# VH-VL binders against o27280: the designs that were tried, part 350

Target 1, 266 residues: o27280
Amino acid sequence: MDSMNVPEVLEIKRIVEESESVKTFIFSWDFRREVRPGQFVMVWDFRDEKPMSVSLIDPVRSEIGISIRRVGEFTDRVHGLSEGDLLGIRGPYGRGFELMGRDILLVGGGIGMAPLAALADEATARGMRVDALVAARTADELLFLDRLEAAGVNISTCTDDGSCGFKGFAHERLLTLEENHDMAAVCGPEPMMFQVMRILDERDVPAQLSLERYMKCAVGICGQCCLDDTGFRVCAEGPVFWSQELSRVREFGRYRRDPAGRRVPW
Short names: E, the ipSAE of ESMFold2; O, the ipSAE of OpenDDE; V2, 0.75 times the mean of E and O plus 0.25 times the DockQ between their complexes.

## First folded at step 15 (VH-VL)

Design ca87 (framework fv_cemiplimab; at its last look DockQ between E and O 0.84; V2 from the best seeds 0.83)
Fold by OpenDDE, look of step 16:
Structure ca87 (fold): chain C 266 residues (1-266), chain A 118 residues (1-118), chain B 107 residues (1-107)
Amino acid sequence: as target 1 above (266 residues)
Amino acid sequence: EVQLLESGGVLVQPGGSLRLSCAASGFTFSDYGMTWVRQAPGKGLEWVSSISGSGEWIYFADSVKGRFTISRDNSKNTLYLQMNSLKGEDTAVYYCTRGDYSWPFDYWGQGTLVTVSS
Amino acid sequence: DIQMTQSPSSLSASVGDSITITCRASRKISNYLNWYQQKPGKAPNLLIYEASTLQSGVPSRFSGSGSGTDFTLTIRTLQPEDFATYYCQQELSTPYTFGPGTVVDFR
């Protein structure tokens, strides 16, 4: 029987402080269980469970990393943990990114850089040229810059307040870049992704975008992560979608649903 | 029926300040981004500013950056435009419209006239 | 910034005529273009969005076409109420820019 749906209790092997609000928790991983960038796992602290993107995939060290931003009670508890403490991990789930071509553009905002960092490692390992546009509100919220640089990624930064790189939003910075790519991977706030997607569409660059929705079961049963109009389940058909798929999703970039199912605007 | 009603347009001296309001009805206000568009007398349309439904995503034309502030009160179904350091070239009819980066400007108010003159 | 131009700046036509207005963008904007109608002393009204989709409530005599940089608005069987100024607008990126407008008057 597939143990994919049973949480495995794992020891936190290492904790990396990425920023003031983001930590990466590293676990030993049996790579007989395949994991791809863009997939997520359910993290269980024995009280609550939340979906988290895989941000590190290291087959050499037999490790995976999960980057978590401190945003609520669950993440507050997790951020209080130390190396050697235990967490439940089940997965991975969902559709990950697909790499194609020779030149790839990564566009990430905030914690959205987590899955893209993992993708960057894979792409560079394959000998691809990787450009990354890293966006955040402020300089101190820019994630994985040293890691990306070490991997040989060409980095461009933008911040809302201009504290680092281009002053403005990711889509605004993207408009100033004339270089084209074979494909793009995008992850971050949906208003950012929506506008970035249109620019990429205009440029005829195939794009994959990773969505975030409230997920309860992670296995496509509960329906809480269903997208309006299409019925796409973010946990099953996603979280990575092609731009052509998202073009059919009316709610994309416009609103989301909270745990109670109510529409919440971006 | 969707309705947008602008108010606050008056005569003001250069360097002065003014706040415009737009009262929305006939739809769930918070579900839509909102935009201000202005039109100088006898001229074309100029985008001024947009704000998302939550108010977290705000955009400005370069001509008004640093001088204008856009905001909204979803509990009151009202959009605002705070205009500071007004100039003669800011003289225009200001329209409130429903729409932003993710939606065309599908409904417009009647507009309110702002005149900046000494 | 993306610059929008329109042609002609003005035209005169008779009731029943078919007219065409052209809009051009300074760069490719895919199908992210809207058309608006503004009557004298009134607010603009959305006619067409995404280059060719007719807004609800707009008569079928209005149609839009084009992609990339060149776009066209066509009004078939012009009606008296169609006397107005028409604007194109790109929504690819900020700043959102409008064309200068095309004035349609009657002979």
Scores: ipSAE 0.915, ipTM 0.954, lowest interface PAE 0.5, mean pLDDT 96
Fold by ESMFold2, look of step 16:
Structure ca87 (fold): chain C 266 residues (1-266), chain A 118 residues (1-118), chain B 107 residues (1-107)
Amino acid sequence: as target 1 above (266 residues)
Amino acid sequence: EVQLLESGGVLVQPGGSLRLSCAASGFTFSDYGMTWVRQAPGKGLEWVSSISGSGEWIYFADSVKGRFTISRDNSKNTLYLQMNSLKGEDTAVYYCTRGDYSWPFDYWGQGTLVTVSS
Amino acid sequence: DIQMTQSPSSLSASVGDSITITCRASRKISNYLNWYQQKPGKAPNLLIYEASTLQSGVPSRFSGSGSGTDFTLTIRTLQPEDFATYYCQQELSTPYTFGPGTVVDFR
């Protein structure tokens, strides 16, 4: 039986309201299926199926959490569900983050903090020093601050409107922060990641960045998640890429493709 | 052939408002970010604002934040700059240029002169 | 903000000369540095991006070099159409900033 291609129907165990627009759905999980920060699952609501990053990995409680931002028809339906309701889950898929060194910088924008929250838990459990730059449009959209604080993460915030922390964009705040990190992990809006990558490249900080693309199969067969000029499949060779790999990807930060294959600018 | 044509520059009073337009042709407008750069008479170049191809990602110089708004209409191939609360320091030739955070400013219009004085 | 300086502020040269213009950033900017040419009464034109890559249609007598904080623009065998003002501009981060310009005048 090929469980990677058929969703397992799971009961929603708990729902955590992370913000007005983001909920974390928690499921019991058999960790014989290993899950690593930066991997994703395909979430099926019995009508449609979308990739979602894993935000909580808890082998002790046998739980995973999947954080979902309400952005359209599919996510509206999922946000309307209650504890005890069912969702289909297949995965995990993709290449997760690799930790190295002692000091890690996390840079997350909006829902992009979801996989980074999972990574922060792993990094602190390994005794690493974790700095996080958490970005959003407004203070109410900053995610996982209490969880990161409880984990011992050193948090810097920025908001577009200045309602919390630095007023401005993540890359602008990053210029004013300490430059001494062994690695960085970045996830958020792709224009943010592009501009953050320039600064990390200038600092010679090894960086891993998590991309989002349209996905259908999630196992590397259909080609829907391919990146121009390289042939990298986000679902197989990614979603986490080293900055060196992304430097070869012309479309990164500049455009994406819709389900019909048409170029869409950021 | 890429062409950019600014319009709307006039004399205005301090505290007034003005909207500049830039008509684009010779390329797929929505694929490219756009930028306004200004140059006071006899002075150097100053970046004002950039907007991404979709219009979703917008950046401003500190000197104009809160007073200026940048927008685009991709169906009309037109870039706009709405300038409010104008000051004498805003007097400049305003250039429309193609580029944003992801592209250098590779094509420029001929500019439109905005004069802010009593 | 990342401040950009240029040296010299002006220079006089003859057709056929080779000239060098320098640009310095107030912090390291890797190779995220562009060069523009502006003739009197005209719009700027992009010459070089990423410190050393010539824009399409720019004559090979133009070249750029440098990384970090120090950059140069070199014009070999100066032509009559090269008498202009030259600006550097950093693209590491917003707010984007230009150098003050270098005026190249005919002697």
Scores: ipSAE 0.747, ipTM 0.891, lowest interface PAE 1.5, mean pLDDT 91
Fold by ESMFold2-Fast, scan of step 15:
Structure ca87 (fold): chain C 266 residues (1-266), chain A 118 residues (1-118), chain B 107 residues (1-107)
Amino acid sequence: as target 1 above (266 residues)
Amino acid sequence: EVQLLESGGVLVQPGGSLRLSCAASGFTFSDYGMTWVRQAPGKGLEWVSSISGSGEWIYFADSVKGRFTISRDNSKNTLYLQMNSLKGEDTAVYYCTRGDYSWPFDYWGQGTLVTVSS
Amino acid sequence: DIQMTQSPSSLSASVGDSITITCRASRKISNYLNWYQQKPGKAPNLLIYEASTLQSGVPSRFSGSGSGTDFTLTIRTLQPEDFATYYCQQELSTPYTFGPGTVVDFR
């Protein structure tokens, strides 16, 4: 039995309040079970299980962090927990980010900055130049700015309401930033990612984008046998995809499907 | 057959308000973003505002920010443009079109004329 | 904002002629450019999207080319129904911007 498929009950060592709606839960982790930026874990509160991106990977302290936004019944219950309480963790799962070149641009929107914060740590440890564009609706929803600054990341911000940094959207701010990057990583709402991808495509910058819905799909079915083994359909393991893969997906940035299979627009 | 039909254009005094509607048919309305484009008499096309399929992602031209509101009712297949604090410069034919950041403006309504004059 | 310019502002041509209209963006926009046709008193209609992809139902005499900052719309064997104003429009980023238009009149 692979240890990734066996839930482990872990104690919440520390809780960091990132904003009014976001908390990071920190656990001791045995790094013999490898975890990479862009991967996710299944978080089990002994009633329900949900996928969450890993936002902190710290082998020196033997810790991982999982950042959770309060959006419904499950996340409301988890936000009610205290240091010392227990959660079940299974994983990691999914395809993580790949790093190449010397210069990387990170573009994060809201909670999407969580997996990118972990990636920023790895990229800076490799000696890469890291530029981050952090986007949110308001200044209070900008996440991980202090952590990124401590890591030596060059930070730009934008808010829809202009309360911090550029007044406007991530893609509009991106047009005013340095164009010369070897790669980019993007995570946030799909409409933001779609528009950012278009600008990166114009710059010939290869981009990796992390999609929340593919985390849920991969876990919700058997995964490996969800399609016939005919091999003629393009199939990539999520949640991280290259921009060239996503440019061929008509639904990306437009709509997703609910549990009943109906289209739900962005 | 995709059809878009605008309504609501009338003569309004400066400082007044007006709401335009666009009735859509022939496609799954909620799968598409929608856009308003205007054209002043004898002038070119000017993008006004776009709204995503859900209504949650909204973009405005700087000339109308703070004065205009775009919205949609997916249960009624209808797009709206609420125009407040109208100026003479807002005089134009207003076109409803299908498309936003993710899709070209591929189908257009006939337009509805808004005249702002004393 | 990304500014769009068109050349010429107007042109006169005879039925059967081939004409070319140019569009320039103030910055690189890859192929995120659309072309529209507007006949007098009518709504615009989409001719070409992504610089060179012909919209369904549009006659093959229309073609688009270019990438980056410079784009062209070509109409070969001009027909009477092609008397119209033509607009380019960028879709790289909000605010979306149109060119000032090119009026095509028959001689």
Scores: ipSAE 0.828, ipTM 0.921, lowest interface PAE 0.9, mean pLDDT 89
ESMFold2 (binder alone), look of step 16: mean pLDDT 93; pTM 0.947

Design ca88 (framework fv_cemiplimab)
Fold by ESMFold2-Fast, scan of step 15:
Structure ca88 (fold): chain C 266 residues (1-266), chain A 118 residues (1-118), chain B 107 residues (1-107)
Amino acid sequence: as target 1 above (266 residues)
Amino acid sequence: EVQLLESGGVLVQPGGSLRLSCAASGFTFSDYGMTWVRQAPGKGLEWVSSISGSGEWIYFADSVKGRFTISRDNSKNTLYLQMNSLKGEDTAVYYCTRGDYSWPFDYWGQGTLVTVSS
Amino acid sequence: DIQMTQSPSSLSASVGDSITITCRASRKISNYLNWYQQKPGKAPNLLIYEASTLQSGVPSRFSGSGSGTDFTLTIRTLQPEDFATYYCQQSVSTPYTFGPGTVVDFR
């Protein structure tokens, strides 16, 4: 077993309140174990273990950050922790984003901005021009706007209710943005990602999409999450996929599966 | 056999309200998004609204935004279109079809005629 | 919004003819285009999706081609039941848009 597969007990160095429902937990990290944007870690509270995307990668300070939305029992317990408390961290796991070209478009919905925030930092550090379309249900759910602005990212926002920026969905906003990019990275709810993917495809923009539910497949937990349009399983090393790979997956954007393998519609 | 049966189309006065229903059978209803498409007499097809399998993701044509609502009851295999503040331009045969952003409109009901006139 | 146009608006043909209907999008739509047939007094039915994939049960005399902005629907050896109106529709994203239709009538 290598060190990636054994949880290391780390002290919570700092907690950032991103919104009412989202916190970023910051840990000291030994960068002899490389971490790339788009990868995830398994977070262990000594009772349950859940996959979480890495949202901050800072080799200068020797820190990583993990952003967690409060949605259930595990995340409620983790949100109750304080600076100085301990968590087990295992990883990193999964395929990260690839950067190419000079210009990148990021399209993020809700907590999907977490891995994209880490990617924005790397892209700007490489001298790329970064445009971000940040989407949420309401203004209060828009994440990382100050961090993206500090990184030099060109930001567009949209909210379903019109409380900030464009009133409407990410794909509707994208249709009004005519400038093409060398590549795109997309993360958020699958219905958003599906329509954004088709718009980018028609523009001949190579896109990478990150799917949280495929994080378990990357560590070998769920074999039934990969099903293509021909009825054959697609063995995928997520959570990041090229749009060409993902367009073949019949259930992408339509339904996911619960622990018992039953279809749960979007 | 996939079947979609629309109902509810009647004559209504401008400014009135009407609810259309579409009863689905022959497939697992919740696995598919659903769509309403309308056709004015002697005219072409116009997309009205789509709803995802769970009912959480909803899209509208600009011409009906703020006036129409789409919903579904997966326990009853039924799709709905609530039409408020009806205008003469809303006069059309309304078709229920299986499909949304993630699936082609592959099966259509026979349609139900809505007439908005004084 | 992506605008769709069709040509011709109508055509007259005889049984056994081969006909072609053209659909043009105001911007690139890759292969995200569907074709529908509507017989008089009936609901539309899906013929082709993703520009060239035949829907199950559709006769092989129907074929679709094209990508980007220009698309064609071809009907080989036209049969009596093929006299109908044909619509194209872009399926890139909402809001969805249909072409104005092409009427295929007897000569």
Scores: ipSAE 0.775, ipTM 0.898, lowest interface PAE 1.3, mean pLDDT 89

Design ca89 (framework fv_cemiplimab)
Fold by ESMFold2-Fast, scan of step 15:
Formats: sequence, C-alpha cells, structure tokens
Structure ca89 (fold): chain C 266 residues (1-266), chain A 118 residues (1-118), chain B 107 residues (1-107)
Amino acid sequence: as target 1 above (266 residues)
Amino acid sequence: EVQLLESGGVLVQPGGSLRLSCAASGFTFSDYGMTWVRQAPGKGLEWVSSISGSGEWIYFADSVKGRFTISRDNSKNTLYLQMNSLKGEDTAVYYCTRGDYSWPFDYWGQGTLVTVSS
Amino acid sequence: DIQMTQSPSSLSASVGDSITITCRASRKISNYLNWYQQKPGKAPNLLIYEASTLQSGVPSRFSGSGSGTDFTLTIRTLQPEDFATYYCQQSWSTPYTFGPGTVVDFR
C-alpha cells in the first residue's frame, strides 16, 4: 500500500519538443515506486486529470518522461507550461510490456511511439536486437527517430505521402519485410494496429498491443475503459494486451466509447 | 433490413467527372466502414476504395489513386465516390458494400453503371 | 499485390451433385478469405467469411475450408438456385483482391 492513488505534485524539470504538436515533460522520480514500459500515469493540472503513457524511464538519472500531444483543452493548457511549473502525477497504472526472446519488432504510429521508445531502451539494455517500424502521415510527424538511433535501434520509416521512407501504411511496409521476430510490440491508431496484428498473426509472431482509450478512472472502478465482448478494463487488464486477447474483441479497430458510452468510430 | 442503393451512373466522356452516391438504411451507418467495388462488363470483381466509419482512414486501388476520392456523410447515411479524369477502362458497374479492413463486405447494393465513351 | 487464383474457371453440374472449387493466394493470408456468390444480373452476396464461417441465412449445404494459401468452397446437393459465379477474396491486407471467378453452369 503506498501513495500511488494520491497525486504527487512534481516540478517539470525539462521539456523536450518532439514535434510541433508533441512535447515530452520530464520529472524527477523515486524508483522505489517501480515503473515499466507500457504503464501510464494520471496527469493532473489542478483542474482536470488525464491518463498519459510513460515515454522515458531513466533510473540512472532518476527521471521519468511523459509525452503529450496537443489535441484539446487539457493538453493545450499543459503545453503552455514551462520548466519549473508544477503538475500532479499519480500512478503508475496498468500492465507493462513483457520482453521475451532475442529480437523484437516495434511498430509505432504517431504518438504511439512514445511508450515504444521506453520499451526500446529496456530491450536494448537487455541485449536484444530491436527493429522499429515508425509510421506517420508525413515526415514531420515521425517521432523519436533520434532517440531510437541513439539506443542502437534498426529503424524503418513509412509515411502516407512518401515524404520519408516507404510510401504507404505501416501494414503495407511490414509486408515488404520478410523477417520474423520472437515478439512484437505495437502502439498507434487502432486501424493501424488491427491491420499490423493480422500480418503478425499470419507469421506466428506473438504481439503485444497498447490501447489508448478514454478513461475517467485509472483504478478501474468506473468501467468507462471497459472493452466490449470480453469485459476487459484497459486500466486494470491493459493497456497492453496480447494479440490472442484482442482477437476476441469486436470493437477493436472499429470504434471506441466516449464518456457517455456512445460509440465513436475510427 | 440492411439496404444500400447506388445512384449517379451515366454515360460520360473520357476526361470527364462524375459523383456516385450510396444511400444506406437499416443499420447504424457510422459503426461500419464502407467500400466501393466495380465490375467491368463480362469481367470479375475489382476493389476500388474503402473508408472507415469516421471517414478518416481511406484506402485506394493503385488504378484510381489521384483520380478518385471517397467520402461519407454520416448525418445523411450516404457514401460518395468522386471520379475525375475518367478513362475508358473505368467503365463498370459500381457496387456500394458495407465493410472495410475490419468487417467483411456483407451487404451489397444493386450497382450503378458508369460508361466512359466518346 | 496478392494474386488470387481459382480452379476450375468453369464447371458443369446437375442438381443433386456435390461440387468443390478451389482458391489459391500467392502468399499466406491465414484464414482471411471470403467467398461470394453472384447470380446473373445481380449483385454479389457473401457466403462465407474467415475461410469457414457461414454467413447468417446461407444454407448449410455451403461450406468452406483451408488456411494459409489453399482454400476450398464445397456445395453439397446442388440446388437450381446455386448455378452462379463464385468469387474468393482475400481480406488480409490492402489492396484487397478477388479471384477471377468460377462459373457453375447446368450440364
């Protein structure tokens, strides 16, 4: 029992601008409270609280990083903050990624590269061979390429418009790669993840996929993050799921639910 | 109960433009991706384009990329195909069908014939 | 692109016969294969999805099997309304591709 369910007010130590719309906020962290790649925290700006994936885990510097894309009122306010300003953080929550085997494929789309960047650090530290397929609409939206390169990751890129790397979608790029891996980790928009999962399933590559769904309560007591058909709660059973688990979820890749429980299509 | 009704197919000259419509009823339109499939006279089926439930995820066959645009109006339960720079080889019956990457093409409209000829 | 091949291109059969048609994908597609029936002058209709799952309302005399690259559609005890063209289609990845069709005619 500790204070994970009570927000701790932390000072923003450093801000990294990843792109025009994405920033990483770095905080000092006491690693007596364990954090694993794939877990999330609740970020509180003293008015609203939202879940955010942990994108940097650095025990040597005693730091964690949280990458946030500007998409609405809350994230707009947080993007307006400066180094030295305060945010409330509680957590971590959720299941993290599991590493197995000797080689891993990471497939990330947009902001979905954030939790995968933390995983890449852990995998390379364990001596695994790491291949990353980084996908975005345009070259300007590709994230964490410098960080992945610094970690020794083998990088492939694809953009819808062909402005960097392969011209096309992540699943189309993956078809041109005949290489098999011991496991894969996938994070990004659900239509991308759905199509990538089918390719990995055919190759018998076990895959873990991270879902970013709207949640009102991180401890799983309100049911707003519940998946149809299985009753899985993203904040309790997820956000990371094996492909075998997600293959039973009819809504995956098709729609999600808003706070009122209404279906929001992809 | 599920019904799809295509319209807009006419004779058009090469280089011309045409917009096809598909009116959907009997299901929650926005819960499903939609697809256009065409069939040239006496030939087999050819996938043309798919669009997700929100309209944000769009895929095209290489033969129509840059010339055709797929769109939807969820408030009107209607799917569209805007065809530009039409060629003789675009002559076909165009079918509207329910489905995309996440769902089989399980219901089809009756089709609308587009003829591209001078 | 994934190429789909069907065999035979056509066959002649009598009411009461059992027939089998085959579909081959140029690469492995797991079980992501659909079968469609198209009667003359009509739109296609879905018979089977995910290689072996029968669509609601489709008679049990239709069955599908296979995985990977090789798939079969079987029609047991052929009825008059079954004389049609049958298409397979891979649903695994864009661009989606159909087989060339198999025409089932009266003998």
Scores: ipSAE 0.709, ipTM 0.869, lowest interface PAE 1.6, mean pLDDT 89

Design ca9 (framework fv_cemiplimab)
Fold by ESMFold2-Fast, scan of step 15:
Structure ca9 (fold): chain C 266 residues (1-266), chain A 118 residues (1-118), chain B 107 residues (1-107)
Amino acid sequence: as target 1 above (266 residues)
Amino acid sequence: EVQLLESGGVLVQPGGSLRLSCAASGFTFSDYGMTWVRQAPGKGLEWVSSISGSGEWIYFADSVKGRFTISRDNSKNTLYLQMNSLKGEDTAVYYCTRVDYSWPFDYWGQGTLVTVSS
Amino acid sequence: DIQMTQSPSSLSASVGDSITITCRASRKISNYLNWYQQKPGKAPNLLIYEASTLQSGVPSRFSGSGSGTDFTLTIRTLQPEDFATYYCQQSLSTPYTFGPGTVVDFR
């Protein structure tokens, strides 16, 4: 019997304000129910349910964290909650990141740094060398810099407007960084991930990319979760894919599908 | 068949502004990225700016950053380039091109000549 | 920025000749290289993408090869309509950059 299909009502233990638009909600968690970086949970506010990546995995404190950007009605309501309030959590779901080798490059855009922050913690705990390229539109939208620094991560930043670090996009900054890595993990807007993937492919660096798309039915059959030409389901076979798998998906970086299955260009 | 038609190129004084348009037909406009490429008289090709199908992702050459704005109206199948603070070095034929991020600039318009001179 | 260079800058050829144009990238770009043809007074048109794939409608006398940093465009049995300027372009990353062009003129 798989109890992960039923939401558990959990108390918000702590809220961390990451930026003006991003908060991390921390819950006590029983780690007999395993959670890995790159997995997501369904967050239920007793009205609507949305998929959110796990951004903190702390077995020592018995806590998980979920970072949420304010982008609509559901997230606005969740941002209005306080410590002690309740949320429903269902999961975890999906394939997490796989770690290999001695050194890893993380490339994160905006809220995409959330699952990568959890991965950075695991990689550093294993003694890996971690380099992170953190990208955002503006300096105020760069996430987890203090947490990454505390973990011993080597950080590079870039902003579209040049307000912090390199002025430009993640892939343009990556092109100026000439280091070999055993692997990479990438999470952010798909156009960014597509460009980054091509540079990593040229360098023969195997990459794992996390796709955060519509996930209407996390465990069951759901058309909105399928990739265009491969039939991969983001909630069942993703959200983490190897670049070799994703290079065969014609829609990656070009368009996504809405709940009705229509193409929505990036 | 795919057709791209640029318009708006004229003589402009240095420091002036100009808006170029590109009318697209023969394909689903919103499914493709679009690009402006320019060519100064007797010179080679220079990439200016690209915009994604939705209009959310925009890239500029360093030479035009802060002065040019690219935009699109998918309901009208039209691409725009707003050019401000024009310099003599901006004198060129401006081409509208179609681009898929997985593919090159596969179709080009005829171009529109912009001359920046006193 | 990725710099693109072409060799030669110009060449003179006769109808029926076979010609070769070389393009070099300042860093590895895998096969993310395109070739364009521009006739005098006309817009460029795409000939080849992904280093070696012919665009639909392009004659088979055109071929491309190479990967990494070194690329070649070959035109076999040159025809009158082939006298033009040819440009290579890297499509690995923005800013997209073109080579300086190779002028193919007839003798």
Scores: ipSAE 0.486, ipTM 0.788, lowest interface PAE 2.9, mean pLDDT 88

Design ca90 (framework fv_cemiplimab)
Fold by ESMFold2-Fast, scan of step 15:
Structure ca90 (fold): chain C 266 residues (1-266), chain A 118 residues (1-118), chain B 107 residues (1-107)
Amino acid sequence: as target 1 above (266 residues)
Amino acid sequence: EVQLLESGGVLVQPGGSLRLSCAASGFTFSDYGMTWVRQAPGKGLEWVSSISGSGEWIYFADSVKGRFTISRDNSKNTLYLQMNSLKGEDTAVYYCTRGDYSWPFDYWGQGTLVTVSS
Amino acid sequence: DIQMTQSPSSLSASVGDSITITCRASRKISNYLNWYQQKPGKAPNLLIYEASTLQSGVPSRFSGSGSGTDFTLTIRTLQPEDFATYYCQQSHSTPYTFGPGTVVDFR
């Protein structure tokens, strides 16, 4: 058992209410263990363990943040916790985003903005120009707008119902944005990511996309998570993939698999 | 063998409503998005609407937004198009086809004719 | 909306001829273009997807090429069953749009 596979019991230092359904839990972190945007940790409530993307990386304050959407029994229990309560954290795991060039486009849907918010902080700290397209079903589900603004990010929004910004889907909004970028990072529902990827491919913009499914096993533990057709292991090789890699995966954007391996359509 | 069979096309008065159905067989229906494409008599093909495998991701042509609704019943392997506030310009053969944003329209039904006239 | 144009709008050919149909998109669509064949009174049939990938079961005399905005469909050694209307369609982004069609008729 190496230290990467042993949960640390950490105290919840601060909780930020991002929306009615999303909270960011902030912990003190020893940055001798490097954490990069796009990586995830296993969060343990002493009953169940679930993978969560790191949404805040702050070496100056020695803090990491983990944003959690309330979607089931585990996340309901975690949302019931208060500052001072304890959670087990194991990791980090997975491949982080790679930054290159002078400017970057971020395209995030819903909770997919969580890993992109951490990336925005790193990109702005490196002096890159950052444009973010933040998409959600409704205005109250748009995440991290104040944090992105504070970081100097150029923000565009879209909502399916038109309650904030452009009325429509992320890919429809992206078609109206003509600025060229050296790279892009995309995270959100796979149908959104699939359609955004095609537009970026046409524009010859190298893109990295984060796939958070299959993350039930930790790297280095007995367990395997694979994408169909190509054999990519999401917990070992992902969750971040280049668009050229994903273009060969027939299931991307069409269906996923449940814990029993059954196909679940998007 | 993949088969798609449309039904429901009839003569309807302007302003009327109609529901089209498409019965699918020969493949796992829920693994595929589905699309409706129409063709006015003597004219070309026009995309109408697409729906993802789960039914949660839906796209419409601007000409039908707010008037048409696409839906599916995966337990019955059936695709639907609910057409409201019908106009003369909606007169067309309506084709059911397998495919959406993630898959080409690779198999097509024989179509069902909708005529909107008084 | 991405507008699709086809040329020619119609052409006359004989069995054994080789013909080429052109499709142009109003903006770049990479290789996200499909070709369909429609015979009179019948439903369309997919011939080619992703600009150059031949659909399973389609004869090898059909081929597609192009990327960006300009695409071509070529039919080598035209057969009697190839007299039909051909449509291109961009699959890059919604709303999906078809070209107006090219009618291939015999002399």
Scores: ipSAE 0.599, ipTM 0.823, lowest interface PAE 2.3, mean pLDDT 89

